# VHH binders against o28486, part 19

Target 1, 243 residues: o28486
Amino acid sequence: MIGIIGGTHILEIKVLKDVEETRIETPYGTAEIDVGRVDGIDVAIIQRHGKRKDKPPHRINHAANFYALKSLGVKYVIGMGSVGALREEYSLPSLIIPHDYIDFFSGVTIYNDSLVHVTPGFDEYLREVLVEVARKISSFPVIDKGVYFQTRGPRLETKAEIAMIKSFADCVGMTAGSEATIARELGLSYAIVCTMDNYAHGIKNQSIDYREIVEKAKENARECLKIVEEAVKKVWEEKIQRT

## First folded at step 6 (VHH)

Design e3 (framework vhh_etentamig_d1)
Fold by ESMFold2-Fast, scan of step 6:
Structure e3 (fold): chain B 243 residues (1-243), chain A 121 residues (1-121)
Amino acid sequence: as target 1 above (243 residues)
Amino acid sequence: EVQLLESGGGLVQPGGSLRLSCAASGFTFSDYAMSWVRQAPGKGPEWVSGISGSGGDTYYADSVKGRFTISRDNSKNTLYLQMNSLRAEDTAVYYCARGPYDFWSGPFDYRGQGTLVTVSS
């Protein structure tokens, strides 16, 4: 079973056959997961904002989501998301598959009273799978690495914040750093493929209204989903089928 | 051996049209997304358009959206770019590419020799 975690558009794009909607109680709260098949492969899908889209970025229960995936026997989790571009030379739309992240704001952890040090990062095997697939089938440009800067949200970043961030990061979002941290703490392999749907505030023009950003993400989501679907097949063949 | 051969470039007046073709060989054409990338004199490469292996999904750079149309004929292993309402700033060598343009790792894994499009009065 491979895990998939996506944003607001994932439930609007049909990716699953034989879908069973489940609720899993975890020590960190309840997670809502759709279990089904992609091309005969068992997958578990989470809409990170909730099935009612009622969990804004700063209120996502990352610990519950990833613990629930682990409880289903998931080892590999593929994320998809929408980010703002921090470089004006990037073409939009495009895909970015970050290799590192900066997260000073989320403070997420599953360790309440224990001092546990994890080495943070995205899973390089999954990241390379996503890059290989994207380089073959993506209909728009691919940026095969970059630093993801995580902000808290839900507000968009100010021009001054973006001016500071852009010197050391390539894209900005509100979720992937938290997901990578919690995944690592739980012993899960996680990487993400992101659509770059807008330029961050002040990179070119002022940031577009959030509704426009969401609609652009939705329009571009199908490309990201194609990459995720093919990555699922490749991970299953290389890591799961042989077991 | 993967080969991509562009044709259809030339001199055209502003507001005119051209249709570029790219003949592909040496790989299963329908398995790959394809791209058009251009490079204007004295400038770096710019992604123009991309198309999925099936032809069902197409995307365009903002600079050409509404003016250019990408298409493919998988039975002929050929990629096309229909260019309408041409502007002086569209003057560039146009390259056919297997797969998407990859910004950080540089050019796509296979690129043709290019075809020159000059938009001038």
Scores: ipSAE 0.559, ipTM 0.821, lowest interface PAE 2.0, mean pLDDT 86

Design e4 (framework vhh_etentamig_d1)
Fold by ESMFold2-Fast, scan of step 6:
Structure e4 (fold): chain B 243 residues (1-243), chain A 121 residues (1-121)
Amino acid sequence: as target 1 above (243 residues)
Amino acid sequence: EVQLLESGGGLVQPGGSLRLSCAASGFTFSDYAMSWVRQAPGKGPEWVSGISGSGGDTYYADSVKGRFTISRDNSKNTLYLQMNSLRAEDTAVYYCARGPYDFWSGAFDIRGQGTLVTVSS
């Protein structure tokens, strides 16, 4: 079983069959998961904002989501998301597959009363799968590495915040660092493919319009869905079918 | 051996039109997204347009959106770029690329020599 976690359009995976909606109670809360099949491969899918879109970025229960995936026997989790570009030379639209992240604000952990140290990061194998698939089928330019800077949200960043962040990162978002941290703590392999849907505040001499960002993310989500669908098949063949 | 052969470039006046073609061989054409990338004199490569393997999804750089149209004929293993309302800044060598433009390499894996488009009065 391969895990998939995404935003607004993850449930539009057209090749998903035999779908069962489920709720899983965890020590950290309840997670809503759809279990189904993509090309005969068992998958567990989470819409990170909730099926009713009632969980903004700062209210996502990352521990419940990833614990629930683990409880279903998932080892590999493929994410998709939307990010702001921190370099004006990047073409939009494009895909970025980050290799590292900076997260000083979320403070997420499953270890409330224990001193447990994990080495943070994205899974190198899954990241390479996503890069290989994207380089074959993406209709967007591909940026095959970068540092993801996580902010808390839900507000957008100020120009001053972006001026600071762009010196150390390539894209900005509100979820992937938390997901990577919790996945690593639970012993799950996680990587993400992101659409770059807008330039972050102050990168271009353009006003930031949240409504336009949402519309661009919707338009661009189909490219991530295609990459995720093909990555699922490749991971299954290389890591799960053999086991 | 993968081969991409571009054609259709030439000299055209501002406001004119050209249609570029790219003949592909050596791989299953419909399995790959395809791109047009251009390089203007003295500048680095710039992504122009991309199309999915099926032809169902097309995307454009802001500089060409509304003026250029990418298309493909999988039965003929051929990629096209219809260029309308050409401007002096469109002057460049146009390259056909298999797959998307790779930003970090600063390069593209192109099996052709490109086709020169010169927009001049």
Scores: ipSAE 0.569, ipTM 0.812, lowest interface PAE 1.6, mean pLDDT 86

Design e5 (framework vhh_etentamig_d1)
Fold by ESMFold2-Fast, scan of step 6:
Structure e5 (fold): chain B 243 residues (1-243), chain A 121 residues (1-121)
Amino acid sequence: as target 1 above (243 residues)
Amino acid sequence: EVQLLESGGGLVQPGGSLRLSCAASGFTFSDYAMSWVRQAPGKGPEWVSGISGSGGDTYYADSVKGRFTISRDNSKNTLYLQMNSLRAEDTAVYYCARGPYDFWSGVFDYRGQGTLVTVSS
């Protein structure tokens, strides 16, 4: 079973058929998860914001989500998300597959009563799979590495905040650092492919058109889904395929 | 063993049109997204357009939206770029590429030799 965790648009562009909705109780809370198949491969899908979009970024229960995936026998989790570009020279739309992250704000951990130090990071095998797939089938440019800066949200960042962040990061989002941290603590392999849907506040000298951003995000999310679908097949063949 | 051969470039007046072609061989054409990238004199490469393996999804740089159309014929292993309302700033060598433009490496999985498009009166 391979895990998939995505944002708002996964609810609308479902690839799975005959999916079973499940609620799993964990020590950290209840997780909503859909179990199904992609081309004969068992997958477990989480919409990180809740099926009714009722969990904004600062209210996502990362521990419950990833613990639920682990309880279903998931070892490999592929994420997808939307980010703001921090470099003016990036073309939009594009994909970025970050190799590292900065997360000072979330403070997420499953270790409430014990001192455990994990070495954070994205899983390099999954990251390489995502890069390989994206370079083959992506219809827009691919950035094969970068530093993901996580903010708390749900508000967008100020121009001053972006001016600070762009000195040491390549894209900004609200989820992947928390997901990577919790995945590592639970012993799960995790990496993410992200669509760059807009330039972060103040990167380009232009007005932000919220409606255009939403339309581009929906269109771009489909591209991300195609990458995830192919990555699932590749991971199955290389790591999980039954004897 | 992968080959990409561009054609259709030339001298054209502002407001004119050109159709570029790229003949692909040595791989399963329909399995790959394809891109057009251009490099103007004295500038770095600029991504122009991309198309999915099926041809169902197309994307364009803001500088060419509404003027250029990317398409493909998988039965002929050929990629096309229809360029309308050409401007002097469209003057560049146009490259056909297998897959998307890789921003950090500045190179493609595979690309052709390019075809020169000159827009001048």
Scores: ipSAE 0.511, ipTM 0.798, lowest interface PAE 2.3, mean pLDDT 86

Design e6 (framework vhh_etentamig_d1)
Fold by ESMFold2-Fast, scan of step 6:
Formats: C-alpha cells, sequence, structure tokens
Structure e6 (fold): chain B 243 residues (1-243), chain A 121 residues (1-121)
C-alpha cells in the first residue's frame, strides 16, 4: 500500500477505483483516509485540509495523518502541494521537487514528552522516482532540487518576509516540512512534488485576473497528479512487487 | 537513436507570423512531453512552451502567452509552434526538446540543433 497526501486538488484523482472512505482514530486525533486502487495498486489517500476542506494549514493534524498511514501498513508516502516561487528567473508554471527544507515555525513532533532526535530530510529514493517521472512526462519545466521554506499560514507572507527568505530558499509553502518531519519520526519514506503557479509576494508585482489564477491552478494540479500516479506505479514495481 | 529536427525559422517583420516544426524519431513520441526553449542573443535559455504526450495539456511562459500556440501530431511524430504577433524580443534560436527543461542542469533529455528566428524590420 502506497500513501498519497495532497491538498486542494487531490480529490480530482480520476483513476482511483474501489474507494472506501474511512476515519482512523490515532493517539494524535482522527484522520480521514480514502483507501482504493490505482491501476490495481492499493493506495491510501489523504486530503491534508480535510474532506470538507475545513483544516487550514495551521490546523492540519500531521501526526494523526501519518500515524494513520503507518497503521495501514504504508511505508512510502508521495506528497503533492502548491508553493510560491522565490526566484524571479523561474518560469511559471513549473514543478519543483525539493531536496531539503527549512522549518523554524511548525514545531511538529510526535514526541511530546520524550527527547528523541531524528535526522530530518526528504526520502532520497522517492525524490529520485519523482524526478525521473517528471523529467519524462512533465509538460512544464522541472526544478529537480531546491530548499522548501515552511511558514505557518494561513496568511500569505509579507513582502519583507519574502525578501528575507528568498536568500536561503527556492520555494515557500505551509506543509511539506511538517510532513517530512513527522514521516521521519514514524519511520516512513516521504517526498513531495510541488507546483509553482505564482510568484511569492514581492518577487513579481503583476496584476492578474482571479478567474485566470483559479483556472491556471486547476490545470497545474492535473500535471502534478499525473506525476504522482506514475510515481505510484514505479514505487510498486521497484519496492513492493519486486522482492 | 533519438533525433529531433527543427524547421521553419527565418527572417520576419514585427507583427508577422512563423510556424516552427520539429520532426521526432527514435522513440515512442506519444510517451513523452515535449518543449520549445529559446535562447536570445546575449541571454540564457528561456522555456517557451510545453505540451503533454497526449496533447491535452499545454502551458506557456508569460512572455509568449496569447501569441504562441504549441501543438503536436502524434500520428506524424511532429511538434509545432505557431508564433503570431512577433516582436523584436522574440529573436532567438528555438530548440525542440524531449521532456521538460531542467533549470538547474540547464539541459534537456534531448534537443535538436535549433532553428534561428529573426524578427527585424
Amino acid sequence: as target 1 above (243 residues)
Amino acid sequence: EVQLLESGGGLVQPGGSLRLSCAASGFTFSDYAMSWVRQAPGKGPEWVSGISGSGGDTYYADSVKGRFTISRDNSKNTLYLQMNSLRAEDTAVYYCARGPYDFWSGTYDYRGQGTLVTVSS
């Protein structure tokens, strides 16, 4: 069983079949998970904002989500997300598959009452799978490495905040650092593919129609979903089917 | 042997149009996304447009959106770029590429030799 965790557009996975919508109670709270199949491969899918989209970034229960995936026998979790570009030279739309992250704000851990040190990071194998798939089928540019800067949300960053972080990071988001940290603490392999469809505040100041932004974000999400679907097949072939 | 062969470049006046073609061989064309990338004199490479293997999804850089149209004919193993309302700033060597442009490596999986487009009065 392979895990998939995504945001706003994850529920648009059209190839998902035999879906069972479940709630799993964990020591950290309740997680909502869809269990189904992609091309005959068992998958467990989490919409990180909740099925009703009622959990903004700062209210996501990362510990419950990843613990629930672990309880279902998941070892590999593929993430997808949306990020703001911190480099003016990046063409939009594009995909970034970060190799590292900076997270000073979330403070997430499953070890509330214990001192346990983990070596943080994204899973090297999953990151390589995502890069390989993206380099074959992505319709827009691929940035095969980068530093993800995590903020708390739900507010967007100020121009001053972006001016500070753009010297140290390549994209900004609200979730992947928390997900990577909790996954590592639980012994799960995790990596993420991110769409960049907007520049972060102050990188480029362009007037754009909100209707165009919504339509663009939806089309960009389809590209990311396609990559996640192919990555699931590759992980299954290399790590689960092949022993 | 993967081969990409561009054609259709030339000299055109501002406001004019050109259609670039790229003939692909040596691989299953429909399995791959395809891209157009350009390099203007004295500038680094710039991604122009990309298209999915099926042709169902197309994307454009802001500098060309609304003026350029990418398309493909999988039965002919051919990629196209229709360029309208050409500007002096569009003067560049245009490359057909298999797969997406990689920003960090500055490379493509495979690319053609390029075709020169000059927009000048």
Scores: ipSAE 0.508, ipTM 0.786, lowest interface PAE 2.1, mean pLDDT 85

Design e7 (framework vhh_etentamig_d1)
Fold by ESMFold2-Fast, scan of step 6:
Structure e7 (fold): chain B 243 residues (1-243), chain A 121 residues (1-121)
Amino acid sequence: as target 1 above (243 residues)
Amino acid sequence: EVQLLESGGGLVQPGGSLRLSCAASGFTFSDYAMSWVRQAPGKGPEWVSGISGSGGDTYYADSVKGRFTISRDNSKNTLYLQMNSLRAEDTAVYYCARGPYDFWSGRFDYRGQGTLVTVSS
């Protein structure tokens, strides 16, 4: 079984056959997961904001979500999400597949009562699968590496915050650093493909509208999902299929 | 051996139209997304348009949206760019590319030699 974790519009794109809605209790809380098949491959999908869209970025239960995937036998998790571009030379829409992240704000961990040090990062195998697939089938331009800067949200960043961040990162979002950290702590392989749907505040001389950002992300989610579906097939063939 | 051969460039007046073609060989054409990218004199490359392997999904840069149309004929292994309502700002060398443009590396998987489009009175 391969895991997919997506944003607000993931469940509106009906990719699963034989879908079963499941609720899994974990030590960290309850996770809602849709289980089904993509081209005969067993897949579990999580909408990170909840089925009722009631978990803004700062309230997502990352530990429950990833623990639930692990409890279903998932080892490989592919994320998809929306980010703001930090470089004016990047065209929109485009895809970015980050190779590293900066997360000073979330403080996420499953180790509340013990001292455990993990080496953070995205899974390089999954990242290379996403890059290979994107370079082949993406209709959007691709940025095949970059640093993801995570902010807490739910407010958008100020111009001053973006002026600081853009010297050290390529895109800004609110989720992938938390997901990568928790995945690593649970022994899961995780990487993410992101749509760049807007320029971050102050990168272009234009106003930022949250509703416009959400609508762009919705329009672009289908392209991102094509990359994820093809990556699922490749991971299954290379790591899971027995002959 | 992957080959991409562009044709159709030339001199055209503002408001005119031009159709670019790109003949592809050496790979399974329908398995790949294809792109048009342009580079004006003294400027960096600008992504113009992209199309899925099936031809079912097309996307455009804001600068050309509504004026340019990307299409493909998988039976002929050929990519097209129909350019209408041309402006002086559209003057550039136009490149056919296999797959998307990668902004970090500044490179394509494969690209052709380019075809020059000059929009001038």
Scores: ipSAE 0.607, ipTM 0.843, lowest interface PAE 1.7, mean pLDDT 88

Design e8 (framework vhh_etentamig_d1)
Fold by ESMFold2-Fast, scan of step 6:
Structure e8 (fold): chain B 243 residues (1-243), chain A 121 residues (1-121)
Amino acid sequence: as target 1 above (243 residues)
Amino acid sequence: EVQLLESGGGLVQPGGSLRLSCAASGFTFSDYAMSWVRQAPGKGPEWVSGISGSGGDTYYADSVKGRFTISRDNSKNTLYLQMNSLRAEDTAVYYCARGPYDFWSGHFDYRGQGTLVTVSS
C-alpha cells in the first residue's frame, strides 16, 4: 500500500477505484483516510486539511495522519502541496521537488517525554522517482531540488521575513517540513512534489486577478496529480512488485 | 536516435503572426510532455510553453499568455506553436524540447537545433 497526502484537489484522483472512506483512531487523534486502488495498486489517501477542508495548516494533525498510514502497512508516502516561490527567476507555474527543509517553528514530534533523535530529511529514493516522472510528463518547468522553508501559519509572512528566508531557501510553505519530520519519526519514507502558485511576499509587486488565481490553482493541482499517479506506479513496480 | 526538428521561423513585423512546427522522431511521442523554450540575443533560455502528452493540458509563461497557443498532433509526431501579436521582445531562437525545462539542473532531455524568429519593422 502506498500513501498519498495532499491538499487542494487530492480527492479528484480520477483513476481511483473501489474507494472505502474510513476513520482511523490513533494515539494522537483520528485520521480520515480514503483507501482504494490505482491500476490495481492499493493506495491510502489523506486530504491534510480534512475532507471538509476544515483544518488550516496550523491545525493539521500530522502525527495522527502519518500514524494512520503506518497502521495500514504503508511504507512510502508521496506528498503534494502548494508553495510560494522565493526566486523571481523561477517561472510560474512550475514544480519544485525539495531535497531538504528548514523547520524551526512547528515543533512537531510524536515523542512527548522521550529523548529520541532522528536524522531529518526527505526520502531520496522517492524524491528521485518524483524527479524522473516530472522530467518526463510535466507540462510546466521542473526545479529538481531546493530547500523548503516551513512557516507555522496561518498568517502570511512579512516582507522582512521573506527577505531573510530567501537567503537560505527556494520555496516557502506551511506543511512539508512537519510531514517529513513525523514521517521520519514513524519510520516512513516521504517526499513531496510542490506546485509554485505564487511569488512570496515582496518577491514581486503586482495586483492579481482573483479569477485567474483560482483557475491557475486548479490547473496546477491537476498537473501535480498526474505526477503523483505515475510516481505511485513506479514505486509499486520498483519496491513492492519487484520486476 | 531522438531527433527534434523545428521549422517556421522567419522575419515578421510587430503585430504579425508565425506558426512554428517541430517534427519529432525516435521515441513514442505521446508518452512525453513537450515544451517550447526561447533564447533571446544576449540572454539565457526562457520557458515559453508546455503541453501534456495527450495535449489535454497546456501552460504558458506570463509574457506570452493570450498571444501564443501550443498544440500537438500525435498522429504526425508534431508539436506546434501559434504566435500572434508578436512584439520586438519575442525575437529569439525558439527550441522544441522533450519534457519540461529545468532551471537549476539545466535539464533538456532533448532539444532541437532551434528556429530563429525576428520581429522588426
Scores: ipSAE 0.561, ipTM 0.815, lowest interface PAE 1.8, mean pLDDT 85

Design e9 (framework vhh_etentamig_d1)
Fold by ESMFold2-Fast, scan of step 6:
Structure e9 (fold): chain B 243 residues (1-243), chain A 121 residues (1-121)
Amino acid sequence: as target 1 above (243 residues)
Amino acid sequence: EVQLLESGGGLVQPGGSLRLSCAASGFTFSDYAMSWVRQAPGKGPEWVSGISGSGGDTYYADSVKGRFTISRDNSKNTLYLQMNSLRAEDTAVYYCARGPYDFWSGTFDHRGQGTLVTVSS
């Protein structure tokens, strides 16, 4: 079983067969998961904002979501998300598959009463799979590495914040660093493919609006989903079916 | 051996039209997204358009959106770019490329030799 975690509109795109909606109680809270099949491969899908889209970025229960995936026997989790571009030279739309992240604000952990140190990062095997797939089938330009800067949200960043961040990162988002941290703590392999749907505040001489970002993310989500679907098949072939 | 061969370039007047073709061989054409990329004299490469393996999804750079149309014929292993309402700024060598443009390498997996499009009166 391979896990997929996505944002806005992932559940509106019909790629699953034999779908069963499930609620899983975890020590950290309840997670909503759709279990089904993609080309005969068992998958578990989470909409990170909740099925009713009632979990803004700062209220996502990352521990419950990833614990629930682990409880279903998931080892590999492929993320998809929307990010703001921090470089004016990046064309939009495009895909970025980050190789590292900066997260000073979330403070997420499953270890509230134990001292445990994990080495943070995205899973390099899954990242390589996503890059190989994207370089073959993406209709958008691809940025095959970059630093993801996580902000807490839900507010968008100020121009001054972006002016500081752009010296150290390639894209900005509100979720992938938290997901990578919790996945690592639970012993799960995690990587993400992101659509760059807008320029971050102040990168171009344009106003920024969350409604416009969401609309563009929806328009571009199909490309990201195609990458995820092919990545699922490749991971199945290489890691699940062989073992 | 992967081969991509562009054709259809030439001299056109502003407001004119051209259709570029790219003949592909040496790989399963329908398995790959394809791109058109151009390079104007003295400038770096610019991504123009991309199309999915099935042809069901197409995308364009803002500079050409509404004027150019990308398409493909998988039975003939051929990629097309229909260029309408051409402007002097569209003058460039146009390259057919397998897969998307990769920003970090500044290149493509495979590209052809290019075909020159000159827009001038």
Scores: ipSAE 0.517, ipTM 0.794, lowest interface PAE 1.9, mean pLDDT 87

Design f1 (framework vhh_7pa5_2)
Fold by ESMFold2-Fast, scan of step 6:
Structure f1 (fold): chain B 243 residues (1-243), chain A 121 residues (1-121)
Amino acid sequence: as target 1 above (243 residues)
Amino acid sequence: QVQLVESGGGMVQPGGSLRLSCAASGFTFSDYAMSWVRRAPGKGPEWVSGISGSGGDTYYADSVKGRFTISRDNAKNTLYLQMNSLKPEDTALYYCARGPYDFWSGTFDYWGQGTQVTVSS
């Protein structure tokens, strides 16, 4: 079983056959997961904000979500998300598949009172699978590496915050660093493919309506999902079918 | 042996139209996204448009949006770019590419030979 974790629009795109809506109790809370098949491959999908979209970025239960995936026998989790571009020279729309992240502010961990050190990062095998697939089937440009800067949300960043962040990172979002950290702590492989739907605040001297950003994110999420679907097949063939 | 052959370029007046074609061979055409990329004199490559393997999803750079239309005929292994309302700044060598533009490397899996588009009075 391969795990997929996505944002709001993932539930509007019906990719699963034989779908079963499941609730899993974990030590960290309840997770809602749709289980089904993509081209005969068992897949578990999580909408990170909850099916009712009642969990804003700073309230996502990352521990419950990833623990629930682990409890279903998932080892490989592919994320998809929406990010702001931190470089004016990037074309939009684009996909970025980050190779590293900066997360100073979320403070996420499954270890309440224990001192446990993990080496953080995205899974390089999954990242390479996503890059290879994206370079084959993406309908818009690919940025095959970059640093993801995680902010807390839910507010958007100020121009001053973006001016600081762009010196150290290539895209900005609110979730992938937390997901990578929790996945690593649980012994899961995780990587993410992100759509760049807008330029972050102050990168370009243009006014963009928030509704326009949402509409572009919805269209671009479909592109991202087709990358994820092909990556699922490749991971299954290379890592899961062999066991 | 992957091969991409562009055609349809030429000289045109501002406001005119051209249709570029790219004939593909040596791979399963419908399995790959395809792109048009251009290179103006003295400049680096600029992504113009992309299309999914099925043709169901198309995307455009802001500079050409509303003026250019990408399409494909998978039965003929051919990619098209319909260019309308051409401007002098559209003058460039246009390349057919297998897959998307890779921003950091400025490369593709495979490039065509390119076809010249010149927009002048």
Scores: ipSAE 0.502, ipTM 0.802, lowest interface PAE 2.4, mean pLDDT 86

Design f10 (framework vhh_7b18_3)
Fold by ESMFold2-Fast, scan of step 6:
Structure f10 (fold): chain B 243 residues (1-243), chain A 120 residues (1-120)
Amino acid sequence: as target 1 above (243 residues)
Amino acid sequence: QVQLVETGGGLVQPGGSLRLSCAASGFTFSDYAMGWARQVPGKGLEWVSGISSGGDTYYQDSVKGRFTISRDNAKSTVYLQMNSLKPEDTAVYYCARGPYDFWSGTFDYWGQGTQVTVSS
């Protein structure tokens, strides 16, 4: 089984069949997961904000979500999300598949009262799958690496915050660092494909239209969906089909 | 077509109260989560509060205990009761359908906004 985690539009995967809505109790809380098939491949899908769109980024239960995926036998988790671009030279819309992250704010961990050190990061095999698939099928430019800066949210960043962050990172978001950390702690392979839909505050000397940010992300989410669909097939063929 | 129309903004003194309303049309209101976000001068847009289709409520830490979100499914309306208002609550308040993560493309539709000014 391959795991998929995304925002609101993840449930619009066109080839998803035999969908069964499940609710899994974990030591960290309850997770809502749809289980189904993509071209005969078993997948488990999480909408990170909840099926009723009621979990803002700072209230997502990352531990419950990823523990539930692990309990279903998932080893590989493919994410999708929307991010703000921190480089004026990036063309928009475009895709970025980050290779590293900075997360000082979330403090997420499954280890409540034990001292366990993990080496954080995204899974390089899954990153390479996502890059290869994106370059073959996407009409958007593909940035094949970058540093993801995670903020806590739910507010957007100020211009001063972005001026600081852009010295150390390439895109900004609210979820992928937490997801990567928890996945690594649980022994799961995780990587994410992100749409860069807008420049973050102050990158271009323009006023930010927040409705425009939302509409661009919505329009561009389909680009990530087709990449996730193809990445699932490739991972299954290379890592799962023969087991 | 989906429309969200906010009312109830205005000028109020620190410590005062306002009640915002958002009238929704063009969709089955009871099936969706609803929320409020605000654009604070100089800071950018921030999520304030949300209510699920089942009535569960969520609040940004800075407004907990002061703001209350509620909904009336029969009227297709979501409300934000704002008490103990502070100058830093001055913002344009937007009603939104769906989740509260601006970066994941999870907000489907936005209202035009209503100005709240907390001054002197």
Scores: ipSAE 0.000, ipTM 0.287, lowest interface PAE 11.8, mean pLDDT 83

Design f11 (framework vhh_7b18_3)
Fold by ESMFold2-Fast, scan of step 6:
Structure f11 (fold): chain B 243 residues (1-243), chain A 120 residues (1-120)
Amino acid sequence: as target 1 above (243 residues)
Amino acid sequence: QVQLVETGGGLVQPGGSLRLSCAASGFTFSDYAMGWARQVPGKGLEWVSGISSGGDTYYQDSVKGRFTISRDNAKSTVYLQMNSLKPEDTAVYYCARGPYDFYSGTFDYWGQGTQVTVSS
């Protein structure tokens, strides 16, 4: 079984066949997971904001979500999400597949009273699968590496915060650093493909055209999910299929 | 059966004030972020303000300090208090549910809109 964790619209695209909605109790809380098949491959999908889209970034239960995936036998988790661009030279929309992250704010961990050190990062095997697939089939420009800066949210960053962050990172978001940390602590392989839908606050000094952003976000989610579906097939063939 | 119904628009002189209201039904209002967007002649549809389920507020730079978003969960209503109105604030104002992930900019339900005209 391969895991997918996505944001807004992932469940609206309906990639799963024979879907069963499940609710899994974990030591960290309850997770809602849809289980089904993509091209005959067993897949579990989590909408990180909840099925009702009622969990803003700072309320996502990363420990429950990833523990539930682990309890279903998932080893490989492919993420998708939206980020703000920190480089004026990036064209939008585009895809970025980060190779590293900075997360000083979330403080997430499954270890409450014990000292356990993990080596942080995205899984390089999954990251390379995502890069290879994206380069072959993406209609958007593909930025095949970058540093993801995680903020806590749900508020947007100030112009001063973005002025600081852009010296050290390429995109900004509120979730993937937490996901990578918890995945690593649970022994899961995780990487993410991100859509750059907006420039971060102050990068372009432009007003936000929300209708254009909304229309592009859904189109971008479809593009991203196309990459994720092909990545699932490749991971299954290379790591899960037994001969 | 999600419904968002805006009221409070109208004609006002420059420097005046209006309060827009959006009555929501068909969902658990307190669980959702709410926002306002406007369609301004020549600028297209632009985001104006948002409020999270927890009450955190966000504003576009052009309205910051002049507009205030608030919510009343007991009444399932979101408000936009507009002060020091300028002719360039003339637009149809839409109430929307979400965005849940602001960087995606995604609203999943919109109201019908209410016209605000700032002119003598």
Scores: ipSAE 0.000, ipTM 0.225, lowest interface PAE 11.8, mean pLDDT 83

